# Ledger of designs, part 83: VHH binders against q9y6x5

Target 1, 379 residues: q9y6x5
Amino acid sequence: LPPKLLLVSFDGFRADYLKNYEFPHLQNFIKEGVLVEHVKNVFITKTFPNHYSIVTGLYEESHGIVANSMYDAVTKKHFSDSNDKDPFWWNEAVPIWVTNQLQENRSSAAAMWPGTDVPIHDTISSYFMNYNSSVSFEERLNNITMWLNNSNPPVTFATLYWEEPDASGHKYGPEDKENMSRVLKKIDDLIGDLVQRLKMLGLWENLNVIITSDHGMTQCSQDRLINLDSCIDHSYYTLIDLSPVAAILPKINRTEVYNKLKNCSPHMNVYLKEDIPNRFYYQHNDRIQPIILVADEGWTIVLNESSQKLGDHGYDNSLPSMHPFLAAHGPAFHKGYKHSTINIVDIYPMMCHILGLKPHPNNGTFGHTKCLLVDQWCI

## First folded at step 24 (VHH)

Design ma30
Fold by ESMFold2, last read:
Structure ma30 (fold): chain B 379 residues (1-379), chain A 123 residues (1-123)
Amino acid sequence: as target 1 above (379 residues)
Amino acid sequence: QLQLVETGGGLVKPGGSLRLSCVVSGFTFSSYHMAWVRQAPGKELEWVSTISGSGEYEYYEDSVRGRFTISTDNAKNTLYLQMSSLKPEDTAVYYCARTQYKYSGEWTPFDVWGQGTQVTVSS
């Protein structure tokens, strides 16, 4: 039997939700598999960049999806939620589903993972759903399990994406125990449904399943706003992305724009591109703008208006509040093993190993995940 | 033709209940998220509640939490807002509107609106 892998993301699932809320179904999944308590994601800690880092093993500067809103000065192209399907944006890397389905007698399936409805290097996932956030988890799961069971060539790699708890985290904030408890209970029920469906279809024993997320969530407040219009006139720059990492394209001399911004708030760091800290691995791509503004945790950069969000992400990737978790179950994984941390880029070479794929050059370290795998020695 | 039609508004005493309905035509109802938005006299529009197209998730503005319930009936192409424990501050024109949630964590602007239904809470 060829090895099979299902990769599942629940967007915005902060790692410490596992300790602060009850997850009977997820805890049973973990008990019979492995847990990585904290996954250190990539800076900027946003949805498009981190989902692409999981499936490419690359830092954002290397795979080219550097934010949820981008501008390419050479081509004058813009990337946004309404304009994310141009392969131009995605073609600086090769995601695992492309590598997988180019192997002999293999195909890939996708239920809405970012990028899977885009023909990356003229290759789109063999089976996929066009993105629509209104499609139920049940329908996404039904399609994935149908494709895993009934494809020729067989589906050996599949992905499933779900928008919660990110949407609720933004709306209520991670500290709203009442609302987050209801949302997280529903997510746990969906995990129970997933496991039950896999068992009923005879897939559970031979399918490797990874449940993870792209980032966490931190509490925001109307008392923690940075008013950019108070520091600089909008005529001096083009705003490419706003919060919590603003991307600034100067319309006048870059040094003048920097000088107007550098003392704007003690709760914001202002970087010229060449001065961005090396630990971010966020410098060597033309899509990273000449000036970035990095707000402190829980602070929001605004343009003379209040924010409706009570939770946000995108902050420094050293912050525990930005870290997701990873749980996994299947024949490749130990049972009952807990690991403290890995880097999100380490997931890619691990998945390639499980599937018997040669990884493309990447930033992950296979050694960091060896302790999760039954066929490896933990040094 | 895309159409949203609200009904069920009226005059109620404080502490009373109403159920608003929004009948949808011209698009696949379950393919979008649906919201209630209100405008009190002399005030700006205020978001009230949103429900996912599948009905799996509901979102509420803080002042209505525990008092209002959003729901859908896909067979009837109808969005509901069950309002209880009504307060004078709930007096407004209530609109239903269409939106969507995106990968970036942003909601699209409301692109299709109903004509509104008046709710008045008064002794």
Scores: ipSAE 0.640, ipTM 0.841, lowest interface PAE 1.6, mean pLDDT 93
Fold by ESMFold2, fold request of step 25:
Formats: structure tokens, sequence, C-alpha cells
Structure ma30 (fold): chain B 379 residues (1-379), chain A 123 residues (1-123)
């Protein structure tokens, strides 16, 4: 039988939640499979970019989804979470579900993963749900399992996305032990339901399952605001994205805008595009604006003095608070193996290997994940 | 036609309890997130609580945490706010409103509002 893979994301699941909270169901999943304790994600540590990096193996500059809010000066197009369906934005890469379903006698299924309701290279996931955050986890899971069991050609790659703990992390902050404990217990119960449903439907023994996330979360505060309007007149620039990485399109000379911003706050780094640190791999795409502002961890860039956020992400990808985890179980994976770290772009070539797909050119390194896999020599 | 109708407001003494209801019509109740928002006399609107469309997650403003409980009954298309340990500072007009959560980590603006119900906490 063709190998099958289910890729699951719980948005905003910080890696150290695993050690700081109790997860009886997830820990049972890990015990019978593999764990990567920290996944180093891509800069900017935002939802759209990191979910696309998982499924393409590419840095943001290479796959073209460089933020949750983008502007293309040539076409005058805008991208946002309310305007994300134009294939123009997604077509700089080929996600794994497209490659998979173009194989003979294979199809792909998706429940809410970013981009799966978009016809990327004129190809939309064979089975999918239009995005709606109010659709329950149970309904998403029921659709995925129905498609895995009852489709022709058979579904060999499926994705499932869930908005928590990201939503609660933003609302309460990751340091709110009482609320985060309640939310994370609920998520663990959902993981238990996932495993039990797969067992009841006869899928568990032959399905490879990856449970991961796109980023973590850091605590914010009304005491840690950077008021951009206090530093520069609004007439000098167009704001493409605000916090914690602001994207600035100058309306006047770029160097003059840079000089007005350079000393705005000791808690913010101001970069001309050519001066963005090489370790970010965040320079070589026209969608990256001429100036970016990168707030320090826990600082919020605002236009007026207040913010409703108690937690945020998008910061430097070297920060442990920005890192998710990865757990996996199934015929392709060892049992009871723990690994310290991989890069998020390494997930793509590993998934291609499991599915027997030839990977597109990418930034991942298959060797980084070999020790997770039973068919590899772990060298 | 979209409609939200709040009921259950009234006069109550400090430490007392009330249950607010919001009956929904004109849209599928469980397809959205629902919120309670209040406005105290002479004050700006203040978010109180939000519940996910499926009822799986509840969110509370800090000052009401542990005292208020948001809930839904999908069969009746009704949103509830159970209020206990009421304080004079909880005196306000309480509105129900519709919102949604997005990939970006943002909530949409409240696009449908009820007319409000008055809650007065006074000796």
Amino acid sequence: as target 1 above (379 residues)
Amino acid sequence: QLQLVETGGGLVKPGGSLRLSCVVSGFTFSSYHMAWVRQAPGKELEWVSTISGSGEYEYYEDSVRGRFTISTDNAKNTLYLQMSSLKPEDTAVYYCARTQYKYSGEWTPFDVWGQGTQVTVSS
C-alpha cells in the first residue's frame, strides 16, 4: 500500500509547554514514537510564513510568503488574513500536497492548513475545507478520516490545522498559568481524541502522523510599547505590517526614513533590506520592504499608545520562546526516540522521503531527520 | 436578517447573580465566535468575554475571570453570560456581538451587535 501521512499543526504551541504543563495523551503519543524537543523555525516567526515553510522546505525569501501582511508594488496587490486567496502570493513555491496529488493514483486532503483552499499552480487540494476558525476540531478530524478511508484515488497526504494555543497565547500571554493550563489540557484531550479516532477507524497502524506547530509565544506588556508615531511622521512612509516586525515602504528618500527611525527605541533594530542579518535568510524577495523594524522579545510596535495583546510572536527565530516542537508516530518512525533539534525546513524533505516523493529544490537537510526514521542508518 | 437580542438585565445587590441571554437569528450561530461587551456610565466599550463557535474555548477579561461564565446552547441559538459575585463596577449596558478569529492572530471587528441590556449593581 502507498505510504500515508497526516500532518497536524497546533498553532502557537511553544516547545517548553511540553515540560511546563501536563500532556498525558501527547506524552503517550511521543512514548510510542519520536520527539524533536525544539524546532528552529524561520524568520519572521509568523503563521502564514512558517506553515508554508513546513510544506515547501523553503525560507520565506524563497517561497514568497514573507509575512502575514504583504504588498507587491508592481501589481499593487495586498495580502492579509482577509485577502489570502490570490494564487499570485503562493505560486513562488510548490507545496507538498500539490506534488503529492499530481502523482499517479494519489490525492491530498486538507482541513484548514494555510494555503490548502488556494489553487496553487492551478492545483487545489483534492479534498479541502474553506477556512473557518469556528469549525470544531471534531468536524475537521471527521472530514480528514473520512477522506483517508473513502477516497478514490486514495488520499496519501492529509493536513489538519487548529488555532490553539495561539489564540489563547495572544489573549492571555504564555505566563498566565491558570488560563494556559486550562487551554493546554483541552488541546491534550483533542490529541487523545485524534489517536482514538484513528484507532477506531483502523487507520492507526499504517498512517504516519506528525504533530507540530509553526512558532511559540512570548509575554507582552503595556510597559513594553514602541510608539512609532512618536518617532516619525506618518506621511513619510506606508506601513505594510506593524508588529513585532514592521515593514516600512518609504514615501520619501529611503536613507532619510532610515535615519529618522534608527534611534527611535533601544528595544528595536532598524534594518535597511541589504543590512538584514544573513542568518535570517530574509533579503532576496521583492515582497520584503526596503526597511524593516524588529522589536526585541516582548516589545510591541504600536501607532497609538495601547495594545490588546498580552502575548505575541514574529520575533527573531533564534529565541527559544519562538520555537515549536515536533512529535511523530507511525510505521516510518522509531519508537521512543527523542531528538534535541531540527530546522523547520528539514520537515519537508523528511515528509517527501516518507511519501516516496522527489522533493523540489529546498533549504532542508534530509540528514538532520534520518535518526527519526526506521529505514535510515542514522549516520 | 441578522438579529441579536439581549435579555436578563436588571437591578441586583453587590455579591448577587444575574444571567444574561442573547438570542440569535439570521445566521448559523456556531459558525462564528460570540462575545459580550459592556459600557459603564461615562466609560468606553469594554470587552468582557468571548466563546468560540464550537464552544470549545472561552476567553475572559481579567476583572471578570472566575466570576463570569460564558456559554452557548446551539439548539436554541442562544449565548449566555452567567454573572456572579457582582460588584458596583460591573454596572453597565451589556451587548452581545459577533466576531471571528483569523490565521494572523487577530479578531475581526464586531460586525453585528445587539441593542444591549442594563445591569445595575447597587445596594
Scores: ipSAE 0.626, ipTM 0.840, lowest interface PAE 1.5, mean pLDDT 93
Fold by ESMFold2, look of step 24:
Structure ma30 (fold): chain B 379 residues (1-379), chain A 123 residues (1-123)
Amino acid sequence: as target 1 above (379 residues)
Amino acid sequence: QLQLVETGGGLVKPGGSLRLSCVVSGFTFSSYHMAWVRQAPGKELEWVSTISGSGEYEYYEDSVRGRFTISTDNAKNTLYLQMSSLKPEDTAVYYCARTQYKYSGEWTPFDVWGQGTQVTVSS
């Protein structure tokens, strides 16, 4: 029978939390499996784009989910976290659960991974939960394990998504040791519950489990605000996305808007679309607006004089504060192996290999993850 | 038919305690995040505290951290705010409100509100 894979994301889990906090349950998981200490994610370092990059192996410009807020000028469609279910936005790529369940004798299950409640290419995850952040971790886990144990055709690929530590990271900031210690201990307890549940149900020995995240978190401050209203009148542009990467659709001549913005703050880079650095792989999609504003780490772009967030993400993907980790356990993985870094797009071809799927064209490099796998030679 | 009804407000001296209740009807209480929001006379609305629908996470505004405790009783569809060490600046109308957390890291606008209950802290 083909191997099974459970992909788990704890949103906003910064890689260096592993060094700075105690994780007895996650450390035991790693000890019997593998760890990638830093995963270099994709720009912009936001939730929707990076979760889709994990499951497609593509840069944002190639999969079309280029931000958490988007606008298509031709169709006049808007994408937001309250308006994310139109397949139009998701159809520029084929995520792994679609490929998986189209194989003979296979199905896919999902507990709230972004996109799994959308019919992408007229195909929705075989079993899924509609997104609702109020649903407990235990209920998500109960549904996933029920589907893994009881489905015909069998579920061979499953996803599980959890909103923390992202929510607490935004609220307190990653430097708040007291609050983040409490939050991260609770997350470690959830990982312990996950492992214990899989053992109790007889799944643990033959299920491959990946625990990862989409991005990290950096400290923000009320002292580090960039007020766009001080630099440019709202009437000159439409704001598609705000911070820390603002997406600007000019209402007047683009060069005039650029000139009004370019000296707005020394803590913000202003790019015409054609001038976006090539290393971002963030240019070749119509959903990327003509002007983007990229705040320096820890700076917040605002329209008024205040911000509610003490932590944020979305910054330059070269910043270590934006990087998550990856841990994995199961029959496909070595035991006790640590690897320094991979690219987030490398996860997709590795998962395809584990599941015996032919990957779609993608930006990942299978060779970067070979040393994690028992069936590969690591030279 | 959707209703949020706050009770438990009143007059207290500085350093005193109150317990606010919010009884919910017309929707499944545990399917949402619930918040307390207050408005002091002549001031804007100020978020106080939020609890996840699962009860797994509690969030507090800085000035109330350590003094207020948010909780729920899902069997009774009731949200609570236990307030202690009350200060004159806690004087406000306290509202119960409904919200959700989104993938984007943002909270939805509060879409269902209670009528409010007055809390007055004075000597």
Scores: ipSAE 0.622, ipTM 0.837, lowest interface PAE 1.5, mean pLDDT 93

Design ma30
Fold by OpenDDE, fold request of step 25:
Structure ma30 (fold): chain B 379 residues (1-379), chain A 123 residues (1-123)
Amino acid sequence: as target 1 above (379 residues)
Amino acid sequence: QLQLVETGGGLVKPGGSLRLSCVVSGFTFSSYHMAWVRQAPGKELEWVSTISGSGEYEYYEDSVRGRFTISTDNAKNTLYLQMSSLKPEDTAVYYCARTQYKYSGEWTPFDVWGQGTQVTVSS
């Protein structure tokens, strides 16, 4: 039988939650598998970009999903939650589920992973659920496991997406121990449900399962706001994305806009596109706007509106608060092994290896994950 | 047609309790996040609480945490708000509305509203 892989994402699961809270089910999962304590994600540290990086192995500038909100100046198209199904936005890369279906007589399945409901390169996931945050975890799990067990051609790659603890992190802030403890306990219970279901269905020993996240969460405050309206008139620019990385499309001379913003706040870096730090790998795409504003950790960029969020993400990807974790279990993985750090783009070549797929060109390094795999040499 | 109908409002003394109900029709209750919002005279609309369609997650505004409980009865297609330890500051028209959480971390605008129910807390 071909190898099978289930990729699970709990949105906004900060890596250090594992150290600060109890996860009996997840710890058991880890005990029987592997753990990467920190995953360095891609800049910007937002949901659409990082989820696409996981499944493509590419930096955002390469796969073209550079934010949750985008604008293409040539076509005048917009990308957002309400307009995310146009293949135009996704076709700059080939996600692994497409590769899985095209390289072999295999199927892919998805429970609400970003992009899985879009025909990318004229290929859509064989099975998928339309995104609806109100659909229960159980229903998502039921569909995924059904597809894994009963599909022809067989589903060999599946994804499952869940919105917590991101939503709660935004609402309560990651430093709210009372509320976050409650939320994280529920997440651990869901992991328990997942494992139990797999065991009941006889999938546990043969299915490779990766549990990860796209980003962490940092604490925000009403005392840490950057009001753009105090620095520049709104008539001088179009806002494509706001916080913590604002994407600015000037309506007047770019230099003039830049000069008005460059000293707006000591807690915000203002970059012309060409001056964006190389370490972000966030320059070489037309969808990146001429000016970006990057707030310091915990600072929120606002207009004449107050932010209701006590937690946020999207900041510098070198910040530990932005980092998720990765845990995995299955025949491809060792048991009881822990690793310190990998890059989020390293997940793609690893998954390709597990599935026996030839990876597309990517920014990942397979060598970074070799120690997780039973069939690889680990020095 | 899409419809939300709030009931259960009234006059109560400080420290009292009320239970609001919102009956949903025209759409599948469990397919949305349901919210309570309130508006006091001369004040802005204020979010109070949200519950996921499946009931898995509840969210509360800070001022009502521990005093208010949001819940659902799927069989009755009804949203509830149990209010206890009511304060004069809780006086408002209470509305139920539907929303959804987005990938981006934003919530969809409330697109369906009820007529509201008046809650008055006064000695």
Scores: ipSAE 0.890, ipTM 0.957, lowest interface PAE 0.5, mean pLDDT 96
Fold by ESMFold2, last read:
Parts: sequence; structure tokens; C-alpha cells
Structure ma30 (fold): chain B 379 residues (1-379), chain A 123 residues (1-123)
Amino acid sequence: as target 1 above (379 residues)
Amino acid sequence: QLQLVETGGGLVKPGGSLRLSCVVSGFTFSSYHMAWVRQAPGKELEWVSTISGSGEYEYYEDSVRGRFTISTDNAKNTLYLQMSSLKPEDTAVYYCARTQYKYSGEWTPFDVWGQGTQVTVSS
């Protein structure tokens, strides 16, 4: 009987929401399982890159999804949230659902996890939903549970993605207590529904469930804008991505563009690609542009316009505001154990262990997650 | 053909109430997020409220929160805006519009618009 795993992401779930808001259903899930209080994610702290890092165990420079907006100079291809389906972008790594479903007598299912509706290495998730943010959590869950319960070969790995609290975090900001309390209460109710559905369908006792997120959220403000057009004429460069990490492709001499930008704002760091801090692991991919601009926490890079976002993410991955959490329950996990921190890339080798898969080369460290698992010694 | 048709506008005294309706045809209503946007005389377009296609989440501009309620009736392909405690500054043409939320954390541009319905709040 092969072990089964459901991986759930609530996008933009900042780790300290657990301390600052009430989650009776999630807290009960944690009480009967494990919690990692802070997960250190990868730079840049954006949705596409971090979701792919979870399922590949790789830094962004190694898996090739380096931002939510990308450009490839050789093929002239653009990647964006409206143009994300070309396998070209995803093929620099092998996500866990591909490895899983290529095993004898196994399949994979997906409800909207980034990349699961793309044929990566000519392999698409065995069961999947095309991305549409308007599809209810209930419908996503119903499809996932149907596939877990009724598929041949059996679904042994499934993913489920939900857009909140990211959407509300961007709209209101994480400091909007009234709106975020309402949103987070609804999310907790969805977690309650998830657990109840799994119990009613007879899946709960033998299914491992991980509930995690890709990043947190920080408060933004109209008082914290960096107006890029005030520093440089936009005719001197091509803008590949804007905020809070801008990706700059010079149209003129690179050093000249750098010099125009380096003193643009005291709240923005300007890096030539070779000077990007080593701790970011964000240098060794051709999709990373020659110049990047990294805004300070809570600052927004704009093109001489106001910003409509009151919360954002994508900042330095050392910032606690950028960190999500991880909770897990199931036969592979201890009950009532709390762990302080792991790296987001550590999730991949842990999942491979749970599923009995040989991990591809990756940046994760299995030893960092041993204490969560009943079959391991924690030293 | 894609169509959004607003109704329910009119003249109302301060403190009064109106319900705006937007009837949708030509696309699957629940597969999109729907919004209300207004334009006051001499002003730019202002976002008012958005509802998720599933009806699970509602979003409000600060000045209308607690006074306006967005809702849907998927069986009738109709979007509503219940407006209460109306103020003179709520005077505007109100449009319904279609959008979507993306992985990037961005909303798509409003690609389908109604013709608008006039709301006038005056003594």
C-alpha cells in the first residue's frame, strides 16, 4: 500500500498570522500533527518561483522560474501570468508530480498548483484542472478527493492551490485587521471543510496532508514609492519585471544604465547580476537580467504612477514578513510536535521520502525535516 | 455577444438606498470575478467593489465598506450592488465590469464593461 500525500497551498499566508488571528480548525489540525512555525522561502519571494521551489527542491536560479515575469533573449519568449503555459519555461527542472506518476502503478492529481496544467518534459499531471481563480475551493477539493479515491492507477500525490490570503493581502494590506480577520476566518473554515471532507470519504487516516504557503505579505503605502521614471528614461532599457524586484535589460551600455540607477533611491538596492548577494542564490540563470533593483520592505517601484496595492511580497527572503508556515498531519508525521524553521527547498526531499521516491539533485536537506517524521531519529 | 446591462440607478436623497443590477450574457458568469466601478462628474474612474466568481470573497473600497454590499445570483447571471446610507459623494455613473485574479497577484484589466447606470444623491 503506497503512502499518499496531499500538498495544499494557501497563497500569501504569512507565518505570524497564526499568532495574530484565530484559527480553531487549523490549530486543531496542528495539534494532531506537526507545525513548522517559519519556512524560509527563496528569493525572489514571488508565487511562481516559490511554488516551483516547493515541488523541485531547487533555488530559482536552478529551476528557471526566476520571477512572475521573465524574458528569454535567445527565443524572444515572454513569461507572464497570462502567458505561463509554454513548457520551455518549466523544463529546467522535474517537479515531484512528474517523478511520482512515472513510477509503476502511480498517478498524480492537481487542483491549480502552478505548473500542473503544463506538459513539463512532455508529462502533464495525470489529473488536473486548468487554472481559473474563480473555481471554488469546494470544487477543487471535490475533484482532488474524487481522484484520490477513484483513480487507477491510484493517485498517490495530489496538490491543491488557493489564492487567499494573497489576494486580500495585496488588496487591503496585512495590517488591515478588520478585512484580514474576515478573510482568515473564511480560510480557517475552508481548512475545517477539507478535514471534514477527508474524514467523511474515509481518506483521513491514511493520507498525509501538508498545509503550507509560498510567502508572506508586507504593508505598502503611497508614501513609499520609488518612481523609476524620475531616475532614468525608459527608452534606455526594457522592463521585464517591476516590483519589488525589478528586472532591467539595458538598451544602451549596461554600466551607463547602472550608474543612472544606483542612486535613484536610498530605499532600493541596485545590483549588476554578478554582484547579486550570494545568499540569494539568484545569479546563475540566463533569465535573470543584467541589472536587478531590490526595493526595501514595504517600498514599491513604480513608473511615475501611484500604486493600487496596499500589501506586497517579493522582497528579501531574510525578512520575517516574507515567510510562510508549514503544518502537516498523517501517518508519516508525529502528533503535537512543533519545529521552529526549515528552508522551503527542504520540503521536496521530505515529500520524496514520504512517497518513497528518489529525489532529483536539489538544494534541500532531508535532515532539516527528520524531526517531523515518525520513522526518523531526531538528533 | 458579451453583454453587461446595468439597471436600478436613479435619484435618491442622502441616507437613502438603491440596488443596482447587472445582467450578464455571452459568457459563463461564475468563471470570472465581477466588479462595480464608478465615475463621479469630472472625476476619474474609481473601483468600488469586486466579488469572486464563486461568491466566496468580496472586496470593497474603503469609503463604501459597511454601506455597500456586492452579491451575485448565479442562476440569473446577475451581479448586484446594494447601496445604503448614500451620500452626495456617491453620485456617479456606476458600471459593472469583468476581471480575473492571476497567480502573479494582479487583476486583469477590465475587458468587458456595461453601459452604466446613473446614481444621483441629492437633497
Scores: ipSAE 0.659, ipTM 0.864, lowest interface PAE 1.5, mean pLDDT 93
Fold by ESMFold2, fold request of step 25:
Structure ma30 (fold): chain B 379 residues (1-379), chain A 123 residues (1-123)
Amino acid sequence: as target 1 above (379 residues)
Amino acid sequence: QLQLVETGGGLVKPGGSLRLSCVVSGFTFSSYHMAWVRQAPGKELEWVSTISGSGEYEYYEDSVRGRFTISTDNAKNTLYLQMSSLKPEDTAVYYCARTQYKYSGEWTPFDVWGQGTQVTVSS
């Protein structure tokens, strides 16, 4: 029978938190499984895009979720936190839970992973929770484990999403040792609860579990603001997304808007769409606006106002502060193996392999994850 | 009727303590995040503390951390702020308010507010 996989994300879990804070439960999980110390995520290093990259193996330009706020000029549709359920936005790719549950004798379950409450290609996760950040980790875990144990056809792929440490990272900043230590200890307790629940239900030995994240977090400051209103009048453009990667739709000649912005701040790069660095893989989608502004690490683009965030993400994906980790345990994985780095898009073909699914065309490289897997020759 | 009602304000000497209460009605308390926000005389509104709908995560402004404790009693649909080691600078009207956290890392604007309760810290 096909193996089972639980994919867990703790949003905003920066890779170096593992070295800088104590995680007795997560470290024991790692000791009994595998660790990838750095996962190089996709640009822009935002929540919706990176969660979709994990489950599609695609760069943002290829899967179409290119930011947390998007605009499509042809359909005049807007994507945002409050308007993220239109399948139009998600249909440029096929996430792994759709592929999984269309197989004979398989279901997929979801506790709040971005996109799992959307009917993507007319297919919604077989079991799912509508997104609500106030639902406790325990309730999410109870639903997931109930579905893993009690469903026909059986749930073979499940996702579980948690908002921390992202929320605390934004509120306090990653340099707030006292607050982050308290938050990360609570997260480690949740990981302990997860493992204990799986053991109690008889799932632990035969369920593959991946614990990962979408991005890290960098420190921000009121001393590091880029005031866009001081450089260009509102009437010259439509703002689609603001910080740290602003998406600018010109209302006047694009070159004129570019010229007004190019010298706005030495701490911001201004790109015409065709000039976006190739290494970002962030150019070939109509949802990417004609001009983007990319703030330097720790800088915040604002519209003539203060920012209340002390931490942020979305910056250049080469920055170590933007990188999460990946840990995994289960029959597919080695025990006690540590690996330096993979690309976030590599997770998808690895998951497809574990589940016996044929991957859709993607940007991942299966060879990058072979050393994690017991059934692969590591060369 | 969506309603948030604060109580427990009053006059307190420096170093003293107060517990504020906010009784919630008209919505499922545990489905939202709840916050305390204050306004000192002649000042702008200042966020004080937020608690997750589960009651498990608490967020504090730097100036109140270690002195204030936010908590909930879900059976009573009540939000609390335990204030200790009060300073004259804590003098303000204290409001409870409703918010939510989103995937994007943004908090929604406070959409439901209480009437406020006055806290005065003075000799």
Scores: ipSAE 0.622, ipTM 0.835, lowest interface PAE 1.7, mean pLDDT 93

